# Designs tried in a protein design chat: VH-VL binders against Protein LST7 (LST7). Part 14

Target 1, 242 residues: Protein LST7 (LST7), of Saccharomyces cerevisiae (p53237)
Amino acid sequence: MSSTVISLAHFCDKHGPRIISVTQSAEKGTLGEELLVPDYPTESYCESCLLQFPEESTRSMRCFIEDVPFITTQYSSIRYQLLNSIIKRAFSEETMIYDNMPFIFFDDLRGLNLVIGFKLYDENARGNERRYCFILTVDSRSHDDSMKMLSEHWNFIIGGFDKMIAYIKNIHKSEFLGKNKTVENNLETLNNNAFIGSYLRANKSKFGRNLVSLTDDKFLFVRIHKWNSFLLHTVMNENKLP
Below, E stands for the ipSAE of ESMFold2; O stands for the ipSAE of ESMFold2 at other seeds; V2 stands for 0.75 times the mean of E and O plus 0.25 times the DockQ between their complexes.

## First folded at step 4 (VH-VL; framework fv_polzastobart)

Design s52
Fold by ESMFold2-Fast, scan of step 4:
Structure s52 (fold): chain C 242 residues (1-242), chain A 120 residues (1-120), chain B 107 residues (1-107)
Amino acid sequence: as target 1 above (242 residues)
Amino acid sequence: QITLKESGPTLVKPTQTLTLTCTFSGFSLSTSGVAVSWIRQPPGKALEWLASIYWDDSKYNNPSLKSRLTVTKDTSKNQVVLTMTNMDPVDTATYYCARLYEDYTYFDSWGQGTLVTVSS
Amino acid sequence: DIQMTQSPSSLSTSVGDRVTITCRASQGISSYLAWYQQKPGKAPKLLIYDASSLESGVASRFSGSGSGTDFTFTISSLQPEDVATYFCQQFYSYPRTFGQGTKLEIK
């Protein structure tokens, strides 16, 4: 297994900091079956926390890049305690304003972590916002070795996350503008009695929206899986150079 | 109507490089989730997947042939190009291009195929 | 790589007969299996996806079943136009792999 892992996490109104997805690699030439999770925790049923692939029966995604398996799951049984500790630390950072600026932290328990936070609008959320971050974790006790890897790939890693976040924000903006116009038109054109009924029906379904719902992109987590897999593969391949 | 058509040389000599072009219509390779793949079939034998290229330019090559394979796309021309180096008589096959969707991952539309013979 | 093994390699039956072809994966692939029909000199045609789902425009006499490692393809009543080679394919992981094919002929 690679020591390098990418997580997508968010702050859930019900659960606090939660992992939405974890992308990991296994040893070249293997199938990576040890990273596949036989069960998802019941906490994954919270809509705003949902890792949603287009096919409802799909709970994980696996691909192979040059015989290396890359797997995305909602949680990692192998790294569960570590990643939960990392995301709680990331979301407690006082200086993180979710403006796409990276920050780094390191300790012996959590390794080296590069965190990039961003926000999306959600009218169903507390404060009308969802807080997200991507985290690149290097699970190593060697601060110097981890920083060397990160510094050698800095522009690629930061550029990759910036492009992922820009894509997410752009399609979210498109979805938000569409929804906002529809809601405004419905409220303006409905008879008083129909308006009250419609409003109550909307409020019955009023929960925090998951990332697919916020972007109207049923393939979003497929893209994130492929983007994260490519990023991990590139970092791993270049570490093999003399 | 979805169509795909393979084009390129039908005869190549050993050690030469094969270049095949897939030209398609009725869909765009800028559409989210769409990919075009190359599959070959030696006479009387099983199908063998060679490579896939997706809307986001991500590429997957068959590991047994990866050092020989390059796949590229030109979205504006509705074309996907496969390049295969160091051709050998064992590479004699009918080469197909086919469409797939990432969430479906099976090949729903196929080109007619082009027979490529490798001989001196 | 996931190996796909089909049985039998060839079949010769009569019009109206029930035909069964099996496909076995070397490891669990859930329901990520497709079946293709290939007539002589033509490209393969998708018949069944997700092990049991019939592709649009495909005749209802074709069906599929199975999950995990063992899969079955059935033609309930063989028609003359069904003479072809049939292939299974797994789409659980890359590389995508196909069975060796089953050649179906009429007596």
Scores: ipSAE 0.000, ipTM 0.402, lowest interface PAE 16.1, mean pLDDT 80

Design s56 (from p11c with light chain D50E; at its last look DockQ between E and O 0.83; V2 from the best seeds 0.00; counts 0 for: pae E 4.5 > 2)
Fold by ESMFold2-Fast, scan of step 4:
Structure s56 (fold): chain C 242 residues (1-242), chain A 119 residues (1-119), chain B 107 residues (1-107)
Amino acid sequence: as target 1 above (242 residues)
Amino acid sequence: QITLKESGPTLVKPTQTLTLTCTFSGFSLSTSGVAVSWIRQPPGKALEWLASIYWDDSKYNNPSLKSRLTVTKDTSKNQVVLTMTNMDPVDTATYYCARLEDYTYFDSWGQGTLVTVSS
Amino acid sequence: DIQMTQSPSSLSTSVGDRVTITCRASQGISSYLAWYQQKPGKAPKLLIYEASSLESGVASRFSGSGSGTDFTFTISSLQPEDVATYFCQQFYSYPRTFGQGTKLEIK
């Protein structure tokens, strides 16, 4: 198990700060089964909080980089208390305006944390905005060693998060602007297929659009998983090689 | 290097069951989002997706053929097996196995095996 | 099921010409469309994924565009080796569905 993990969290209107995903590595040459939780508790999560893959029954994702398993899940029993404490601290930072500007905090309990926040528009959300952050956590006994690792990889780490957030914001903007074009296309098909249009109107959710819905990208969490796994692998491998 | 290869009978009589095996290398069906899929193509016609089996043993079958199709995997042997019951001459086609990554498209294909259904 | 309609079903043109093939989905599929090339007696080969992304190792004369329901595949300057049947495929939902194919021949 690596001491370095990446979390994606948001501020839920119903539940407050919540983990959407956590990406971790396991022992080289194993399948990392200990990181998989098939029957995780969902009572503290709503649809807007859930980790969603293109096949809706999927609850986790796993890839291998040089025989090291990297696993993304929503619930991590191994790190639950630590990560829950970290996200609450991150969302309490009053100077953060969710504009991609990174901030760092450290304490003996939570380790070193790099936080980058961003916002997306949602007409169904309180204040018409959803707040998200990526958090890189280095759970280490040494503040100085953690800061050294972070500073050595700073451009790579920040550049990576900036690219991922830019991608998310761009596809969100495209979805928002594309609403008129989608309506026009639906109206053209409704001349020949009124039933489908009526069904779609009747079943629109009144609450909490999730990140996939806000971006119209069913593959968003696949991309995030691969990006976070590559980032972790790069940082861990170079840090282990003197 | 990713490779897939189909194997099985080339001639099947009407009403018999077809069993095809896909043997692959260069990837593992333990990686999430990865599936092995079966696609067929009758002579001179379009491609038709038949079934997919994912890393977590999730199975998807073409609704038009669902009752006739079974797909299974043996991850340790790098094999996926398709069975199709009650074969008919209209099922004559080249059968391909293909890799699907990240729940998306077919990025690697086997060479295909022609299965002829006749008496 | 999502129906994929390709046009034209076949075309014949000259080396160096620009070739355009279209594909229409019966419902919105965002950008979740792939294009395949199939030469006679061979397995299909992926050329374009996610509507406009060129697969590694594929010649730059091939391109794709579109989103929602209407998609276009273009060969900017036809080469002799491009004689093949081309198929579109949606991966928005199950079942995965293909177009009927466009057979491309050179004069």
Scores: ipSAE 0.469, ipTM 0.763, lowest interface PAE 3.0, mean pLDDT 85
Fold by ESMFold2, look of step 5:
Structure s56 (fold): chain C 242 residues (1-242), chain A 119 residues (1-119), chain B 107 residues (1-107)
Amino acid sequence: as target 1 above (242 residues)
Amino acid sequence: QITLKESGPTLVKPTQTLTLTCTFSGFSLSTSGVAVSWIRQPPGKALEWLASIYWDDSKYNNPSLKSRLTVTKDTSKNQVVLTMTNMDPVDTATYYCARLEDYTYFDSWGQGTLVTVSS
Amino acid sequence: DIQMTQSPSSLSTSVGDRVTITCRASQGISSYLAWYQQKPGKAPKLLIYEASSLESGVASRFSGSGSGTDFTFTISSLQPEDVATYFCQQFYSYPRTFGQGTKLEIK
C-alpha cells in the first residue's frame, strides 16, 4: 500500500470531523482487493457524512492507472484511527480559512498533511454553511523526505485540489441559483471569502445534506475518485528518493 | 484499444434459447462503474437496451423481458454471456454488446451479430 | 420507463446546411443524455455525452445543448460523410432508453 493518500472530509453538525472518502493505491499489478470495503456499517453515517455513488449498493470504487489500482472508500479499515486523528487536527487549526488557502502540518503521529478547506452555503446547516477539506497525507517518519516530495509537487497538488473545489463550488452555485435567484450575493460571500456565518444565521430546520444533493450531480463522487486517483498517481510516479 | 465482439448462433428456431457471448479486450470488468451491456436493434427499428452487468456482479434487465433474460460474466476470460429464452420471430435483430463506463453511456460498441428467429 | 421522443424521424438537406434534431424526455433527466451516430451497416458511435460535451476525436461541427426534458443536437455545416441515423439516449436511470432515431440524408 502507498504511504500517500487523499481524503475528503467535512465538519458534520452532529458528528464533528468525519471522513467522506479516502483514495489509496495498492501494489502495481494487483487488484487491490484488500482495500475494497464493499459492505460496511452505515448506521453511524448521516446524510451529510455518507459517500454516495450512482448505484445505491456501491460502497467502493476502483480504477487502474498503468496497472496501479486506486481505491476510494468511505474509510480505510487499515488507517481508520490515523485518518480520524488527521481530520480532527485539520478542522481544529485556526489558520484554516475556508477560501482555498492551503496549509500544512507535520508531527510524529500524523505525518505530513497538506490541507485545503472550502465551504458551501446551505440554510439547513448550522451557521448556514457546510465546511469541507481535501487532505493529501504523506505517512512517512522522515520530515525532510516528505517535505521535499511536497515541495516538488506543490503547484501540481494545490492546482489539482483547486480545480476540484472550483468544480464543486460552481455546480453548487448553478444548482442553488436555479432554485433561488435572490440569494446570489450570499453564495459568493460564503464560497469565496472569510467565514461570516453569524450574520447569515436563519432559523430553519437543520439536517444533513449530501454533496450530491448540494450539487445535483449524481456522479460527483465518481468524478472525485477519478481526479484524486490521477493526482495520487502523478505524485507517486515522479522521482523517488534512493 | 478497446474491442468488443459478439458471438453465437445466427439462426434460432422459435421457442429455443439464444446464448450470445461478448468477448472484449482493452478494459477490465474489475474497474468500478464499468458494465457490459446488451442492446438489440430489429431491422430498421430503434435500439432497445436488454441487460447490463457490472464489475461487482450487479445486474439490470429490461423489465419488459425480465423473465426471459439472464446475464453472467467471466472476468478471467473477459466475457459476458446473454441468455434469452423462448425466442420468437419478433426477436429477430442485430444484437450488440457495449461498454458502459462510470455508470453512464455506451462509449464502445461491438460490430453486432444478426440473429434470425425462423422455423 | 423514461420515453425519449425524437424529431424529425427523417430529413434530407444540402451539404453546408445547418441541421437541428430534437429529443424530448418524458420526465426530467438533468443533463444525462448522450447522442450517437449510426452510419449505414455500422454500430453506433458516441458523439456527445452529458448533453453538450464533445467526445474525443469528434468533429467540432457537432454540438448538443439542453437540460431537463428538451435537448437539441446540431450539425453546424452538413458534410457528405454525415449521412447516418442519429439517436439520443438517456442515462439518468434504468432501463436505459433511446430515441427512435433521425435518418439524415443529403439531397
Scores: ipSAE 0.304, ipTM 0.694, lowest interface PAE 4.4, mean pLDDT 83
Fold by ESMFold2 at other seeds, look of step 5:
Structure s56 (fold): chain C 242 residues (1-242), chain A 119 residues (1-119), chain B 107 residues (1-107)
Amino acid sequence: as target 1 above (242 residues)
Amino acid sequence: QITLKESGPTLVKPTQTLTLTCTFSGFSLSTSGVAVSWIRQPPGKALEWLASIYWDDSKYNNPSLKSRLTVTKDTSKNQVVLTMTNMDPVDTATYYCARLEDYTYFDSWGQGTLVTVSS
Amino acid sequence: DIQMTQSPSSLSTSVGDRVTITCRASQGISSYLAWYQQKPGKAPKLLIYEASSLESGVASRFSGSGSGTDFTFTISSLQPEDVATYFCQQFYSYPRTFGQGTKLEIK
């Protein structure tokens, strides 16, 4: 793991807190090959937990900013156990508010964590919603150094997460309204409120839905990768922060 | 600046194998979502995608030609090679290599090379 | 395979006229469509991506619209340098497929 990473996680109806993706950097001038994860079995992951790329057979994405490689991967909970402990703390009912308000906690093993949670409506999920968060993790040798970095980049980090969350929410809202308008129009001709209630009950928790499906954007994780790589690059290089 | 250039024979006899090389600069075939692709255009006709190759050696071939096409890369030379077997006069076309961006569309094209298949 | 059908196949019109070209996909492709210009003897050039987004350095008289299966490409005021063949291309799935082209000429 690099010293600073950005994670996307969700609370799975079936599996609890799960990491969807982690973006991290490797040493400038290298290809970052050690961070790539080849295709691996994901049978223990439901559709809602998977990192999906449009056409690639691997579970990794790589880009380069000023010769620094940035890698986005998904991995099993056993291999990346420290990040799993971080997401479990992040989804605690006592600490997270799902309204784009950031919160911070420190973990002795993994360092400082900045979390922003959000929710998406999903008629097939428990409680008709799916919970997500973005996490910036700074693996610090010093708590004071991590807090200094965070305070110097606070507006940039929060603004960056807010922009991606807003994008996801907006494209999801468009997909949701399109599908529900069609259902509402059909039911208006039937004039049967009981019909729509029965249909929703029959479909609840039948299938987990991936973020790609919830947004109807097959390139969503490509966009997330590029945005998180940009944010991470800027945070790791203080004199380039716009 | 991104450049791509096709090279290889301009005249091929029927049944022979065509080998074309795409030499490119200004980008790396080490970035996810970027591919070098081959597209052909018979004179006065539509474009036809042939093959794409990605950084991890993932390959996609047009199913109508799948057994005839081989695409390979040499990242140290910034080259991608197309091999097409059993050429026929109907394969006469201008052959382009192009960069596919972010799993999407072709944002940079080579100038193309006309390959004529005749006796 | 997703078939892309363009209309018209050719068009002859005057400088200053509005030009409209349509492209229909054989199935829904969301907004994952690009438009290319190919001038005689030259390689194709990307004009519009994701149905309606104008590529950098492309004149604002070019525009695109549509989603799903029906897409439209428009030149608001035809210029002499716009003589070319125009192609749509879907990037929803492999195989990538192109429309058959619309040859645009000036009277």
Scores: ipSAE 0.496, ipTM 0.756, lowest interface PAE 2.3, mean pLDDT 82
ESMFold2 (binder alone), look of step 5: mean pLDDT 93; pTM 0.944
ESMFold2, look of step 6: ipSAE 0.300; ipTM 0.689
ESMFold2 (binder alone), look of step 6: mean pLDDT 93; pTM 0.942
ESMFold2 at other seeds, look of step 6: ipSAE 0.340; ipTM 0.716

Design s63 (from p11c with light chain R96Y; at its last look DockQ between E and O 0.65; V2 from the best seeds 0.00; counts 0 for: pae O 8.1 > 2)
Fold by ESMFold2 at other seeds, look of step 5:
Structure s63 (fold): chain C 242 residues (1-242), chain A 119 residues (1-119), chain B 107 residues (1-107)
Amino acid sequence: as target 1 above (242 residues)
Amino acid sequence: QITLKESGPTLVKPTQTLTLTCTFSGFSLSTSGVAVSWIRQPPGKALEWLASIYWDDSKYNNPSLKSRLTVTKDTSKNQVVLTMTNMDPVDTATYYCARLEDYTYFDSWGQGTLVTVSS
Amino acid sequence: DIQMTQSPSSLSTSVGDRVTITCRASQGISSYLAWYQQKPGKAPKLLIYDASSLESGVASRFSGSGSGTDFTFTISSLQPEDVATYFCQQFYSYPYTFGQGTKLEIK
């Protein structure tokens, strides 16, 4: 059976393409327990790759929209290999520019995928940037049905991803500005080929950072879960759009 | 001390399959983020990346050659093997194996082995 | 594929001179660029990573700069042992690609 999911992924400096979160729906009227991932080890995950909810033991989140359960986890036990293949393709595509420009790819292996990439500034990342994308995946037996669904919801999906990306970028920028009152001067000195810029890069202080840390928002992934659940519910219910 | 060494045939006939082995020491492919790659250089020409294999068995092949390339590893022997099918005289080159970490640049290279493809 | 274009293709200059080599990427690659030195019959040697960071054990007369699409490699005072071919490599995305090199000779 066909299924639609929304993923958030990044290109980890150490591990390459990695999924951070996957939002999926279960059958209306059920509790969606088959999608809840039990305890899983996180020692192999670096800080930047980890899905982090406010309560330390929480590894998945569930909400209900009109009796449809939506679950967000680090990975799908059912679709793990498929989603890994999708994100490797997404981050290898030459056309991904990380300027919120959407692109689509489709094949009989990976289904139909709508990708929007974005970047966040981080001195502790290679090239002073961390690369992310949101992906809507339609895993359908019918290629024509997948394209029709996407075309009917194009503006809604793109607008929804753009709003969440803008939110993330804005609170990241606010956190960065709040910690450095002279950000404009710092950006100018870092762009200047001066001693300070050379010293920072020579320090080799590269380490992973979680999106929660980058935004100073411990509820960030709760907000992403709820927003992606809303987007996914609307896409799967064609009667909701005018 | 990181060391890599390429071994295999130095002369191959057109249409034959080339098999090269990279044997390395001073690091392990059990270490997260580590990869071994194959790069070739035709005489007097630019370098061309061929393939990479990572500690978790993730593989990346140059799309221009991917139907011809297979890369495998034996972590216990510290070996990586390149197989390249349907060799042609244009494939005459020095073949290098090299180490990289964390999806970056090639920090350690083997000495290289010249492979000549001729009838 | 990201094309890496180097200039000049060859350069002859005198001991003690400043050497400048450029590398242009066909699209933005941030600072994900490395510079290598290759002497005849030898494997490449990493000199510069992340566009401007000097590899451990590499002489301080070598330097790199640039970001985005335009990158520069500099030898501040050419020494006899610096006769080699120099080339850049992007590691922004697959496939990893190399410039075709700049042969550096002493007049």
Scores: ipSAE 0.034, ipTM 0.617, lowest interface PAE 8.1, mean pLDDT 82
Fold by ESMFold2-Fast, scan of step 4:
Parts: sequence; C-alpha cells; structure tokens
Structure s63 (fold): chain C 242 residues (1-242), chain A 119 residues (1-119), chain B 107 residues (1-107)
Amino acid sequence: as target 1 above (242 residues)
Amino acid sequence: QITLKESGPTLVKPTQTLTLTCTFSGFSLSTSGVAVSWIRQPPGKALEWLASIYWDDSKYNNPSLKSRLTVTKDTSKNQVVLTMTNMDPVDTATYYCARLEDYTYFDSWGQGTLVTVSS
Amino acid sequence: DIQMTQSPSSLSTSVGDRVTITCRASQGISSYLAWYQQKPGKAPKLLIYDASSLESGVASRFSGSGSGTDFTFTISSLQPEDVATYFCQQFYSYPYTFGQGTKLEIK
C-alpha cells in the first residue's frame, strides 16, 4: 500500500494551516471534479487560501504524462483526514524552517513527509509575511521503502522544489518592485488626491492576497500543476509505484 | 483486550433527537492516530459510515448527514457521544461504534444497538 | 462518492468449495480496501486489510488480492462457520464507503 502526493499549503491568518492545492496521480478516465471534497464551498474560502486558475470557474486541472492522468485540486477527498493531520504537523512552530531547508518527518500515522517552507512579503499579513510550504507525502507503511525512494531521488526532488520556490520568489520580487516604483511615481505628483489615493489603497489592501495576486502571474497554478505532475511522474515511474 | 459498547434509547419518535453513547476500554482516545467512529446498518442493507472523532479532537461527518450529526468525546470517561437530529423512520438501523487507527479501517466493533424510529 | 459494487449479491455453495467474491471501485483506490465478515445478528469482523493482508487471528483460508479498481476475496475451502455476509470497504477517499454485501450460504 503506497501513494505519493504533493501538497502546497499555507498558514492562513484567519483559518490556520490550510491546503491550497493537492497534486496526485489518478486512474485513466478520472475527472478532477470527482476528487473534490463534497460540500466544498468555494465562496466561503478566504482570498489568501484560493487555488486560482486562469478560467475563474475552474476548480481542478488535469494533464497526462505517458497516459497517466495527474490532477490538481484545492481540497482532495483522497486521504482527506490524513492530509489535514499532515499539514497541521508541518506548520508546528518547532518543526518548520521557512528558508528552503528541507525538513523530514515520519510516523506510522502520517507516512514519510518531506517539507520545504518559504515566505513571501505581504504587508497585509501577520508579521508582514505569508508562510508557505510544499509537502511531498509518501503514504506507505514501509519506512525503509519510503526512505529508499526519497534518498534515490533526493537531488531531483529538492532541486525541483528549489526551482519552483525560486521562480515564485523572483516573480513576487518583480511584482513588489514594480508596485513600489508605481507608488513613488504617484507620490511625486504633489496634490491632495495623491494622499487620498494612498489612504484608499491602504484601506483596500486590508485583506490578505492569494499567490496569483502576490506574483501577478495568472498562470502560476498551471505551472505548479505541471511541475508537480512531472515530479510525481518521475519519482513514481522509476520506482514503479501504483 | 479492546471492547466497545453502545448505549441509548432503542425507540425514537419521528422528529426527535437520538443520542447514543459509546463506552470503550483497552485503549485510550488520547493515543496518536486513534479514532472512534459511528457506523449504521439498516435491516438487510449495507453499512454506512456516519462520523469519526480523533485523538486530537478532529471531527468528520458524512456529508449526506452533516447538518444532523454531532460527535463529541470525553477522553477521561472513555466515551464518545453521537447526536443525530430530526429522526425519521428511514433512520431505523443498528448503530455501531468502532475503533479506527491511522486513518484506515475499523479493527474493533461494539455489539451494536438497534434503534427503531416509529410514530 | 466512491461506489463499491460487489459481485455476486448472493452465493450458495458446498462445504469444501473455493469461494470468490469480487469488489469493484468506481475510481482507483490503490490498495486502500478492507474486507469484513458479518454473521447474522453480529457486528462486522475485520478479515483482510490493505487489500491482501490477513488480520491476526483470522483463518488462513481467507485471502484478498487486487489493486486499483478490481479486488477479489477468496475462501480456499468453505467451512460451515463461514456462512455470513461479506463487505468490502474503501478508506482511500472521504467519505468512507462500503459495498452492498455478498450473502454466502451453504447447502
């Protein structure tokens, strides 16, 4: 019995540890909508937690690699209770390192989990930081088999996550610098409307932003879906995992 | 040895609330990975999972019945309580409590209690 | 929800016969499947977990196999005490779901 999934999670100021997306392999013919948690209310989920695809009504994405479907959803019904337990453990203050340093935990309950945490600046967030992590979960009863797979693919897995995080940080930095330059240009206009505009912008940015908003990349989750799918395919295919 | 036993009313009128208690021994609901679950079976029909409560007080209810179900625990008394509102004759079933470990399968079951809903 | 379909719904056979029951999931569930035995008026008893692992204290004539969507439960040589209804259960996806049951009788 084994399954391997990649989660992207964050610490929501309102909701605590929350899954943003889960990427997993599926059986041929599976639709992403079939993997969604029943009664999942998209409208009641806060903006900072959103899995946002370019087509606003889209709640899942699927691709095929060598005829194997890979699906990304926000809340997956697959091992749902276990995944919620995993993210709570990952965001424990004692275990999380938000500097791209990998952290591993294993127990019989949660399987083998590789966690890589990172932070993005957001002036609307508690402490001016958004906290995120990627989690590779190998849900297997065999510690030795899971560690063998992880160790054999260590450089590939860590390199993959590092490249994804570097991309996210770079485009976030570009977006942040672009906004700061725009603000400076606006402030150069010496009038009362500039002051009022600044106040209205501060009031408007009261709430936390999602990853698409923080990066200004409407295709960000499409990229993450494809990268995670490729990572899973490589790891699972070489180890002949189901 | 692990034991679980269900208790509560055997007869309930339509629209009333059902309260069932599961009392267990041989394990603790403070042990990591352990949960107590409620499963029902109408006469001659399939088993239906209703709810689970975990050692960390995480609660999960069947979406089909979510608005009607509440599950709570008292770890010091080794008890788990299920409350189900607005009972209907179709809710007539044998109700079981069962032990679950590591988000998997049900390894130990109570004897079950038949609850009949009639006017 | 994942639908679990068992075949056959009922089976009548002789002591000593090999019995095979099939369980099909509407979606792939890897090996996250358990089999239970329920005798009349009794609670279900776990026989097989993780599709193929025999629960401790369970007779070796019981076995399970399969992965993905198709699963098989086998009794190698039927005994009188095996008269029961057998259920499969998936624990891959929330909510947990059971098959409709297969009633096994001896004549």
Scores: ipSAE 0.454, ipTM 0.772, lowest interface PAE 3.7, mean pLDDT 85
Fold by ESMFold2, look of step 5:
Structure s63 (fold): chain C 242 residues (1-242), chain A 119 residues (1-119), chain B 107 residues (1-107)
Amino acid sequence: as target 1 above (242 residues)
Amino acid sequence: QITLKESGPTLVKPTQTLTLTCTFSGFSLSTSGVAVSWIRQPPGKALEWLASIYWDDSKYNNPSLKSRLTVTKDTSKNQVVLTMTNMDPVDTATYYCARLEDYTYFDSWGQGTLVTVSS
Amino acid sequence: DIQMTQSPSSLSTSVGDRVTITCRASQGISSYLAWYQQKPGKAPKLLIYDASSLESGVASRFSGSGSGTDFTFTISSLQPEDVATYFCQQFYSYPYTFGQGTKLEIK
């Protein structure tokens, strides 16, 4: 894992905190092939935890920005226990309130982490919601140096995560409303009669669902890859953006 | 039929280490998503979650007890072991082991074992 | 830690009456809430999960509702065997926490 990475994680009803994707850079002028994962068995991943690219055999995505390679893939939780520890803490922090309010925590071993959580409504999830977060991890031995870097890029990083989260929420809401037009009218009624709405939710079966399914966007993870690559590149380059 | 049973000493002196074993049947801790947890209840008081161990050896301890807790499993024996160091009279409670699936609630409980901490 | 506060602390009512117990979380927990029944000297028994879903084998007179911070547990028609202490529990985030309980009695 490079010194600065962006992760997308969720809290799986079955598996707990799990990383879905990690975006990181390799050295400028290289192909970054050491970060690619060619193929891995997906049978150990539940539907909600799996990173899905449009092409069935694709396990990693790579792009180049000014000769810097950026790679997004799903790393094994066993091999990358540091990432697993970071997301367990992120979903355990009392300050994660899932309303686009960022929070920061520092670990001497794991570095500085900026977290923004969000939720998607899903009647097939426990609690009728799926919990996600984006995490910027800066692996540094110095709390002060990492905080300085974050303060220099604060508005850009937060704004960038907010835009991607808003995009995901909007296409999820659009897919949900397009699929559930009658439910849209009932949602207004159910909101006014919360007890009945809660009772009706008790009758839904629970199972994992992929973000691609929740948004009906088979290119969703490609878009996330490109956006995260853009954010990382800007943070690593000159601080000329808001 | 899911069953869990707690076993271990019922009387412990202050500063000693408590070791409790949960032996269960009707499910396997090799099944994805399955966990066994320890919960205690001081006499006449609310339940307090202590620790959980999952099929993939992921472990969670209550932060209020910090490094006093160790939880381990032996999947082939259908056993989970709780170790709690530096026992104190305030730790007197009924200790339960309980099953859960996924990261949710406790759907099956053992009968509990009362552990008294006194000189 | 998410504090779970139950009301009332005790309740005495007649067989056949409707019983209502409330549970309030110190922060939003969506529907990640369970209700348990505990009879004296016994382990808790799960009644309701996901705030409103009835556990298999639990009598239909038990129900739950709510989301966010305010939750309600209801017994539609109290029976003699329902004498127990009832607890809520959040499973939204670690550490999992329980309400302090509501002791239910018939009189």
Scores: ipSAE 0.034, ipTM 0.609, lowest interface PAE 7.9, mean pLDDT 82
ESMFold2 (binder alone), look of step 5: mean pLDDT 92; pTM 0.934

